# Designs tried in a protein design chat: VH-VL binders against DNA-directed RNA polymerase V subunit 5C (NRPE5C). Part 16

Target 1, 233 residues: DNA-directed RNA polymerase V subunit 5C (NRPE5C), of Arabidopsis thaliana (Mouse-ear cress) (q9m1h8)
Amino acid sequence: MEETMAEEGCCENVESTFDDGTNCISKTEDTGGIESKRFYLARTTAFEMLRDRGYEVNEAELSLTLSEFRSVFGEKPELERLRICVPLRSDPKKKILVVFMGTEPITVKSVRALHIQISNNVGLHAMILVLQSKMNHFAQKALTTFPFTVETFPIEDLLVNITKHIQQPKIEILNKEEKEQLLRKHALEDKQLPYLQEKDSFVRYYGLKKKQVVKITYSKEPVGDFVTYRCII
Key: E = the ipSAE of ESMFold2; O = the ipSAE of OpenDDE; V2 = 0.75 times the mean of E and O plus 0.25 times the DockQ between their complexes.

## First folded at step 7 (VH-VL; framework fv_ecleralimab)

Design d6 (from b2 with light chain S31Y; at its last look DockQ between E and O 0.01; V2 from the best seeds 0.00; counts 0 for: pae E 3.9 > 2, placed apart)
Fold by OpenDDE, look of step 7:
Structure d6 (fold): chain C 233 residues (1-233), chain A 121 residues (1-121), chain B 107 residues (1-107)
Amino acid sequence: as target 1 above (233 residues)
Amino acid sequence: EVQLVESGGGLVKPGGSLRLSCAASGFTFSNAWMHWVRQAPGKGLEWVGRIKSKTEGGTTDYAAPVKGRFTISRDDSKNTLYLQMNSLKTEDTAVYYCAREYEWLYAFDIWGQGTLVTVSS
Amino acid sequence: SYELTQPLSVSVALGQTARITCSGDNIGSKYVHWYQQKPGQAPVLVIYYDSDRPSGIPERFSGSNSGNTATLTISRAQAGDEADYYCQVWDSSSDHVFGGGTKLTVL
């Protein structure tokens, strides 16, 4: 009756200190208003987004520091001065407008007032509203009365550029030819591709439309790169 | 206003040649994939061929019945699409439409009014 | 070659619902587009992407696609809906393919 002493193997809790290289954004005493910093971040991300969508963006706007931003716009920026209006590189006659909304609830009245205010803008083909408050269903419906596409972004979604996140896959947008070649090469239909929803953050960032295809590259060390294609739905 | 206007249709003998033109206005023609579609009298629609945008290679594709006889080309500086038709046959008798491909959808959202081509002895 | 089959004709009473079918092998895996053509006129896109409507097309027009059959539905048929209707797909081997067309008569 040999009592096999079960050696209680001490599972040494290897505290894997995941040194999450979260760059401690040094708490520089942001002596400036929290509001100005939010607008700076959102506006910068909006310019980056517009660049990546193929709009003509001045590099000076992309390189603007928070200090410079505050020097130009102050600690309490006027929302109208924050507006961005830039032409499409492929068609300079087409312009997109970015409008920063206030903290007040967005109503049908607010949307109509905005519509009147921008009615004189020649060549406006798209608009982005940066929201600081919730939009009710009636205000959302009122956005459909514009003669161009209106997109809405909560300001929180623009505080960080999602494409700059280190863990984010590389996204490449296929042109029509590349998409067609992909489908032919694999004898696939559009509906046979995995889907990416229009509400997806990357889809929204790039302003992708239904039926566009993206190439997504995941880098997995040590295995290498994994490539997948998704169709916007 | 977005518009396509075909021209160059007419009467031609079998074995003859004809060149159709399609003038585009109201949109950025250079970015558009353009198509020819025909309709024989009292018959359905038949795709003839396409030309892609120059930025995407400017390549052409043709339906089997017209392959080797028809050539699609474009002049983006003139916003004009062309269809060169050679070795015409009686079965090529149709109204020829130019059409714009709706972006990403492989549909045709803009059509011209068409031009009649009659191939007869 | 890929082929699309449509009925030659469909009749509908005024104010009733018309349904025009387009059949093709595994057409449900494709996106179907529909065109209206009135006599002596160019085709007009009325449905794209199975069920989406271009601007200016009435809500009475709807589309569906599943299995081997796509359907154009015209609710509350009007006299002005009398036309030829064509389905169309893109195919990787055949490029753009039209159905044979369906004549809709409004009675």
Scores: ipSAE 0.720, ipTM 0.923, lowest interface PAE 0.7, mean pLDDT 90
Fold by ESMFold2, look of step 7:
Structure d6 (fold): chain C 233 residues (1-233), chain A 121 residues (1-121), chain B 107 residues (1-107)
Amino acid sequence: as target 1 above (233 residues)
Amino acid sequence: EVQLVESGGGLVKPGGSLRLSCAASGFTFSNAWMHWVRQAPGKGLEWVGRIKSKTEGGTTDYAAPVKGRFTISRDDSKNTLYLQMNSLKTEDTAVYYCAREYEWLYAFDIWGQGTLVTVSS
Amino acid sequence: SYELTQPLSVSVALGQTARITCSGDNIGSKYVHWYQQKPGQAPVLVIYYDSDRPSGIPERFSGSNSGNTATLTISRAQAGDEADYYCQVWDSSSDHVFGGGTKLTVL
């Protein structure tokens, strides 16, 4: 499924997980600091992800320290203050919104409230929800009622930026014209390309959609570069 | 045209009460976070308090000098923000502005013209 | 409580660059917003988040923030820039805090 190696054996961070039965006293002593650190890490990863997807992201947001984050948002940040709204660099009329959801279960009612909250956001073409609770099937179905793509990420998946943890091959996303030229040049059809699954962590990181094609160049091999093309399914 | 218009200012004696209104137009008021900011004659701006949208809890927060004496409320069906001022003191004398917060960004992008409240014996 | 300090007045010759400072303890770790207020008028937001301009604010207005000082810079000063200018931050202990204001005089 995944061609790149993911880091194993040290992915779990004790600071980011809670053992309710054995860590009650420690959690009580610094609960505000633990929550602000989680939001800081996830929000920083979200900005890096948006930059890598081609959104216009202010460098100051990418370089915030935890101390500066706490100065701007407080030790117990208000979730509404953490929202991110940035335009596509290639089309500034198109914007993406990132919303940090609370610990309450996410229901159909929660999704309908989101519709109301964003009704004045002109130019939204995509939204990302950062989740702290599992979303049931009915809530997921309700997300399809938005007039644009809505992605979800559990906050735990954003505490670490996956592009920084392994030596990455060069990944280039082909536009429509580049894809058509590739297929024409080699007399190929879409179905003849190897696949990447939609659930793949890199596919999710870059927000790739079905039928998009990526060019992958492996530069780590001792002999030289190897190039492959893959289609998202 | 996005506009905020305050009303209800006037002369009141110390210990008295007054209710200010702020009529909003040209934007969806129900989604906005709204603030009161005051300016004593010849002095600078001072934040008074805020009310969030009802969809985000409708919670209020107040500056220390007014907490417990002032109450912010909103009527989204009338696009109107209110400031109920009780137990007024002479140091409450100021022009009172209503202001809209720019999205969620701590800054105030739309202001009304202000209404003068004078607290004098 | 968190406090912001501004000079009471700043003078600038027509066409020159004006700089208005806003001082606060570690203000460089906060986002600073700036307002222009002309006599008898409501404040107008001219800079937010240290350096961003709202739509309709000319590029002559810029902002910076580091250390203990934020600065509003107005290049090529015009007579119409004569006004009071206020800085503002959010602080966890004091909520919204304004500076005392600076009267800009264009000579």
Scores: ipSAE 0.340, ipTM 0.713, lowest interface PAE 3.9, mean pLDDT 85
ESMFold2 (binder alone), look of step 7: mean pLDDT 95; pTM 0.959

## First folded at step 8 (VH-VL; framework fv_ecleralimab)

Design g1 (from d3 with light chain S92Y; at its last look DockQ between E and O 0.61; V2 from the best seeds 0.00; counts 0 for: pae E 2.4 > 2)
Fold by ESMFold2, look of step 8:
Structure g1 (fold): chain C 233 residues (1-233), chain A 121 residues (1-121), chain B 107 residues (1-107)
Amino acid sequence: as target 1 above (233 residues)
Amino acid sequence: EVQLVESGGGLVKPGGSLRLSCAASGFTFSNAWMHWVRQAPGKGLEWVGRIKSKTEGGTTDYAAPVKGRFTISRDDSKNTLYLQMNSLKTEDTAVYYCAREYEWYYAFDIWGQGTLVTVSS
Amino acid sequence: SYELTQPLSVSVALGQTARITCSGDNIGSKSVHWYQQKPGQAPVLVIYDDSDRPSGIPERFSGSNSGNTATLTISRAQAGDEADYYCQVWDYSSDHVFGGGTKLTVL
């Protein structure tokens, strides 16, 4: 049994009464265009995020336009086709998988089905779930059964890449040795560093773990750079 | 199952040498910072030294009482940690444990069963 | 070099709460880890980073750390909790340091 997409009835002529604010574009118009745009924005941000985390990302994916996206995936993309799987640049045998979840509630059954789909996951070391619905406590617990870290992002958090703010400082993530050298050089303990919350959008964007340290450089013209170090908490 | 298994302990005279081995399984050994911790009979735990992952420099550090006499090494192809102990003294008599450092916490989450080293004449 | 001090022994009645202290200069600025060791066995991590529990450690084990004292608390003490307990920190100058250990006796 097979399904084929039919390209008909894309847009109806209905009166448009825009409400600025929470009521998007239209109450009764075709939502397929909005859905594909949301997936496009989130998927583009996901590629940028993976690149910034050190994964090998094709430049074509970073420059893909909305119209090109719609040509490949359509106005109501099949979610499985949206998946991203890319290798880590520093160790190409390690791969990350990004899965776009549907609008149905995420259940233990959904998580187990995903586990089965990736059961022969040679080289998979991390996974990101892009959510369109709430995930209950039992489904969240089921994610801990994976042999690697699973992160979740509401799709709304990926519609804009937060690192593209004009005033963004330079951020460098210290490895474990660099952190220890910093502490010894300045006669510090990690609790004596300023904190950056685990829920902070930068922390989540880079997938940082508790106790990691970031070097933040604010470049200022008059007197030079301002450098601070922050420990994830 | 994550596991560490030590071997190579025994009886040795002062001034002698021993090499301890620690076989690792169930985790990516090459990414781990590995430690030796010892415990003299009836006494508490004492940190001996550590070796960092190769990707983070592979360097070693030692507690003062053993510096210059003990050498920690690793063979990532065999998932094995080593402790070469030279110029042994009676105060080196202890059970020697290998341990894995837990992520970024400086804690030891996995320990071997220990191997006894007795230094006496 | 940095030192940690623990009482040699602590006694607790069955079902009561035991508290084991670990003292050090400004230990509150350090992350404190706790290990349980039963006779003839390797140590087992029971608390890390002051108050976090590894998988498999019951929630009746808890920890706190402030000022010059860290405390391991064992609620509803059971006979199986009878063991030696060690605190441990990393220090920028002394590297890894263990306390002297505390023998917990459950009466």
Scores: ipSAE 0.482, ipTM 0.835, lowest interface PAE 2.4, mean pLDDT 86
Fold by OpenDDE, look of step 8:
Structure g1 (fold): chain C 233 residues (1-233), chain A 121 residues (1-121), chain B 107 residues (1-107)
Amino acid sequence: as target 1 above (233 residues)
Amino acid sequence: EVQLVESGGGLVKPGGSLRLSCAASGFTFSNAWMHWVRQAPGKGLEWVGRIKSKTEGGTTDYAAPVKGRFTISRDDSKNTLYLQMNSLKTEDTAVYYCAREYEWYYAFDIWGQGTLVTVSS
Amino acid sequence: SYELTQPLSVSVALGQTARITCSGDNIGSKSVHWYQQKPGQAPVLVIYDDSDRPSGIPERFSGSNSGNTATLTISRAQAGDEADYYCQVWDYSSDHVFGGGTKLTVL
């Protein structure tokens, strides 16, 4: 009766501590509410995004501290007070509205109510909805009834500005002239450029449209800068 | 409403000059790349030339048949596009359309109704 | 110079599918746009970027582009679809180029 000693192989659970770079948020003892901090971060990123899209943004809104934000909006901000409405620098008659949605499910009724609420806003040419809940297909379809483009962002996508990430390449958006010069210089068609999808986080952040071209610069030490161009598809 | 309205067409003798205007409304004209396209009677569409936005240099390009004779200009303060036509030829007889370039597509999304230019002896 | 070739005319029976071709060297690498022009009217953009439709253009209009041929397809042809149709491209050497146009007759 040979006692086959079952060698219990100690599977050392190598906890690969994926050091999620989220921990570089200095544990300042944020004695404040988690909710106020989320809105602060999202609103700040929204202002940065709008600035980078060419809207007129007050620098005071970009420099607002969390403490100042809480002093103005409280620990439980009223969502309507968080709204951003700014003009386009190139056309001050065109305004964009940023609306922060609640945690409740977004329904067609919610979208219609919002439509009625903003109907008196003259010069709106675009809207951004910051979502804290999932939007159903019917509500999404209802967004197409607005007379202007409506973009949606999960609030989580705005908690960190993607353009400030250290590992992000430098992105430059070409104007139409620069695009055309690029195409002529290299005897290229738009379709021959590498593509970037509209759903890409950078494309969404910058609000880029189809057929726009971006210049992407990768800095690799010691090789230097590598430049690529991508067309939005 | 987005609209383009051409004017200034008429009868002119060979070697003569004519200036067309295109009045734009309902959009930010200053940001638009604007084009002239012509159509000879019973013929197809022919691109004449373009002018870029001032913010992108305001440069002009012309089709080979009109190069050196035609000049495109714009007055953004008046939302007006112009086509100065000099040394007109019988072959320049056409309906002239102004058109807006559609975003980034190199297409034309807005057209005027056109103005007729007749070059005849 | 870059050139686009279209058939002079295409006929389609009412309710049938019309196909209008536009041929050019390696046109599949370009973005093709299509215009409808009715008699005495300005052209109207009906397809852009090979297959995209402007707002207000019926779903019956579709486009494709591959190889040396782009195609405008008009399904369920209506009497109101009778018009001249022009393809157009941008070329880095020739700028904006139109095809010769195709007269669509609905029978």
Scores: ipSAE 0.839, ipTM 0.956, lowest interface PAE 0.5, mean pLDDT 91
ESMFold2 (binder alone), look of step 8: mean pLDDT 95; pTM 0.961

Design g2 (from g1 with light chain S31N; at its last look DockQ between E and O 0.22; V2 from the best seeds 0.00; counts 0 for: pae E 7.2 > 2, placed apart)
Fold by OpenDDE, look of step 8:
Structure g2 (fold): chain C 233 residues (1-233), chain A 121 residues (1-121), chain B 107 residues (1-107)
Amino acid sequence: as target 1 above (233 residues)
Amino acid sequence: EVQLVESGGGLVKPGGSLRLSCAASGFTFSNAWMHWVRQAPGKGLEWVGRIKSKTEGGTTDYAAPVKGRFTISRDDSKNTLYLQMNSLKTEDTAVYYCAREYEWYYAFDIWGQGTLVTVSS
Amino acid sequence: SYELTQPLSVSVALGQTARITCSGDNIGSKNVHWYQQKPGQAPVLVIYDDSDRPSGIPERFSGSNSGNTATLTISRAQAGDEADYYCQVWDYSSDHVFGGGTKLTVL
């Protein structure tokens, strides 16, 4: 009767302490709800992303502390209150809406309900859905029925701003003129540039389109800065 | 609805001048790179020139045949593109189209219906 | 100056596949765009970036580009496809360049 000792595999909770070097998130036992913290982080990153995309963002939203966030939205935020609607700086008539989705499966019915709910919003030219669940193929197809571009982000992708990661190269987005100057200067076609895929996290963060060009600066001590250009494909 | 509408075409003598206008609607004109393209009767399309957005310097470029004679300008407050044509030649006889550059592709996605310019003695 | 060459005319039987070529030096390294122009109408963008279709353009229209030749393919040709077709590129030295155009006749 060999007692097969069931080795209780200690699932070590790898608390990925993303030690973001600057703000020592003091180990104050965040007695607050994990949910509120997730929404705070995702919403903050969404504002940063929108700012970096050229939308008009209130600095007060960017500087909001977790404590202040919890004071305003509570430990269990209402998803509708978390919504962000901001105008484009270059065209204030164009607004983007950020919608935080629940943990329930996203269905065609859910998408249609959302479509009806936002139908009264004048000037929407884009929408971002922050997802906490998987979207099925039918729901994804239903997103194409919106009269504007809808982007989807898993909430996990917004918990950390990828542009603030210490190991990330500096990315600069060229305008059309700068792109053309680059191509002319080097007698290049855009197809001859190294590529960056649309699915890339930086491309998604910045909302870059095909055929845009980015300048990427790598700082490597002691050699200095290395600059490369990539075309979005 | 996105639309471009050309006007100002007509009959002009060689050496004369004409100013074309293109009224834009249904999109943010100020951000668009705008072009003129012409088509001589029974001939193909020929690029005439462009004007960039003001935010990107508002610079102009011209095809060699029209350089020094034609000037492209824009009034963003009026959503209007212009083509000033001076020292017109018989070879400038064409339908002139205004067109919008399509995003980052160096293509033209929106065209006007064109306006006819006839240069004849 | 950069130049694009197209055949003057192409004929296709109804329901068959038409192919219109556009030739240029190393055109495969460029992005080719295609326009349809019907008599008395403005050009319409039908293919951009070699193979992409604008919204509203039927799937019957497709593009390819390699080497020195780009090709517009129109499958299941319809009478309404009878038009002039122009290829176009941007060139860093010549700016925007059009082909001479190809008249497509549907038989």
Scores: ipSAE 0.835, ipTM 0.956, lowest interface PAE 0.6, mean pLDDT 91
Fold by ESMFold2, look of step 8:
Structure g2 (fold): chain C 233 residues (1-233), chain A 121 residues (1-121), chain B 107 residues (1-107)
Amino acid sequence: as target 1 above (233 residues)
Amino acid sequence: EVQLVESGGGLVKPGGSLRLSCAASGFTFSNAWMHWVRQAPGKGLEWVGRIKSKTEGGTTDYAAPVKGRFTISRDDSKNTLYLQMNSLKTEDTAVYYCAREYEWYYAFDIWGQGTLVTVSS
Amino acid sequence: SYELTQPLSVSVALGQTARITCSGDNIGSKNVHWYQQKPGQAPVLVIYDDSDRPSGIPERFSGSNSGNTATLTISRAQAGDEADYYCQVWDYSSDHVFGGGTKLTVL
């Protein structure tokens, strides 16, 4: 079954227990149930992340319950069915693919197999690999053979959505004209701004690139807003 | 289509004056920060000064050797940058280039062909 | 008062890799730009922001910047690469600063 919001031009192709958050699941020791819950959480976070990056995401995917997920995908989901392919809202010809990798070590063979599987996906401009194991240096080098950006996320980093913390600041990405105005008005260059590192969790969540500048607004309840600017390094 | 063309260079005696012009085309001149850069014969590049867009105040800044003697101005209706050079010295002998600042990079992406100013007796 | 130092000349055999250095105190905290100038011609921007190429500059031109040294690298040197090369920064106090220039000779 196809499990994506991509409507027009995207890819493909038990017993009673109490669910009191995480405690019931840990008590069952069901490896299939643990696997399906991990994929459910990571896949839901991936949809939220893609929406927040500006991709067109079906609201049904964002509101899917664990029970509904298990009804569709089972307790041990087939990884190819979990893939996400959605278009960019601002340019629907550009699409992103999210691939869930298995538990086997990621090798050059794994990367080559993936390249073959996706070779006919039209309009693919980015890819995210959700990893359950380490990649060796040859596999990492092999990712550069793709004609677009490939990001990797350990599945553990997607089990919760970091942007749902109640005290998160508002983040706005500056466009070219906004960046020009900021730097020229204040007689600055980007290296003089405070940094956000490329590996920072929020930078990775939004897929920000080096040299982009973000406006961060902290809302302080009794006092009001204050604003800072940071450059990705 | 983007180009800068300098003119007004020539031979002048020490203590004299000269005005250089730089005609711009192919871009929105009124939004650009514009620079003068010079190069003495057989020597390296030396920054002379800058003028900001009028919407950003139209202010100027100059390198120390020319401050007080040179004046940069612009006429946005004619897409023209000017360098007024007064109290010229023999060490002002150089090819003078006008250049456009590249967005926010503090680099110069478009240069004119240069015009030669010779200050000698 | 910020100073940039370049070697006066660099020689490279045809087809080999040339490296031109630009030294300055903590130059890694600044964005470095590189210009090519052939005899009788205006300078041409070949690298900006340490390592980025403007449109039309071949990929064999590359740059790096860390610590006290920025480097322009020209791979597979061609006869047409014979030129003077200048590095440039903005020094944050008031001035745009150029290095003294490096004459690249392709043997």
Scores: ipSAE 0.044, ipTM 0.582, lowest interface PAE 7.2, mean pLDDT 85
ESMFold2 (binder alone), look of step 8: mean pLDDT 94; pTM 0.958

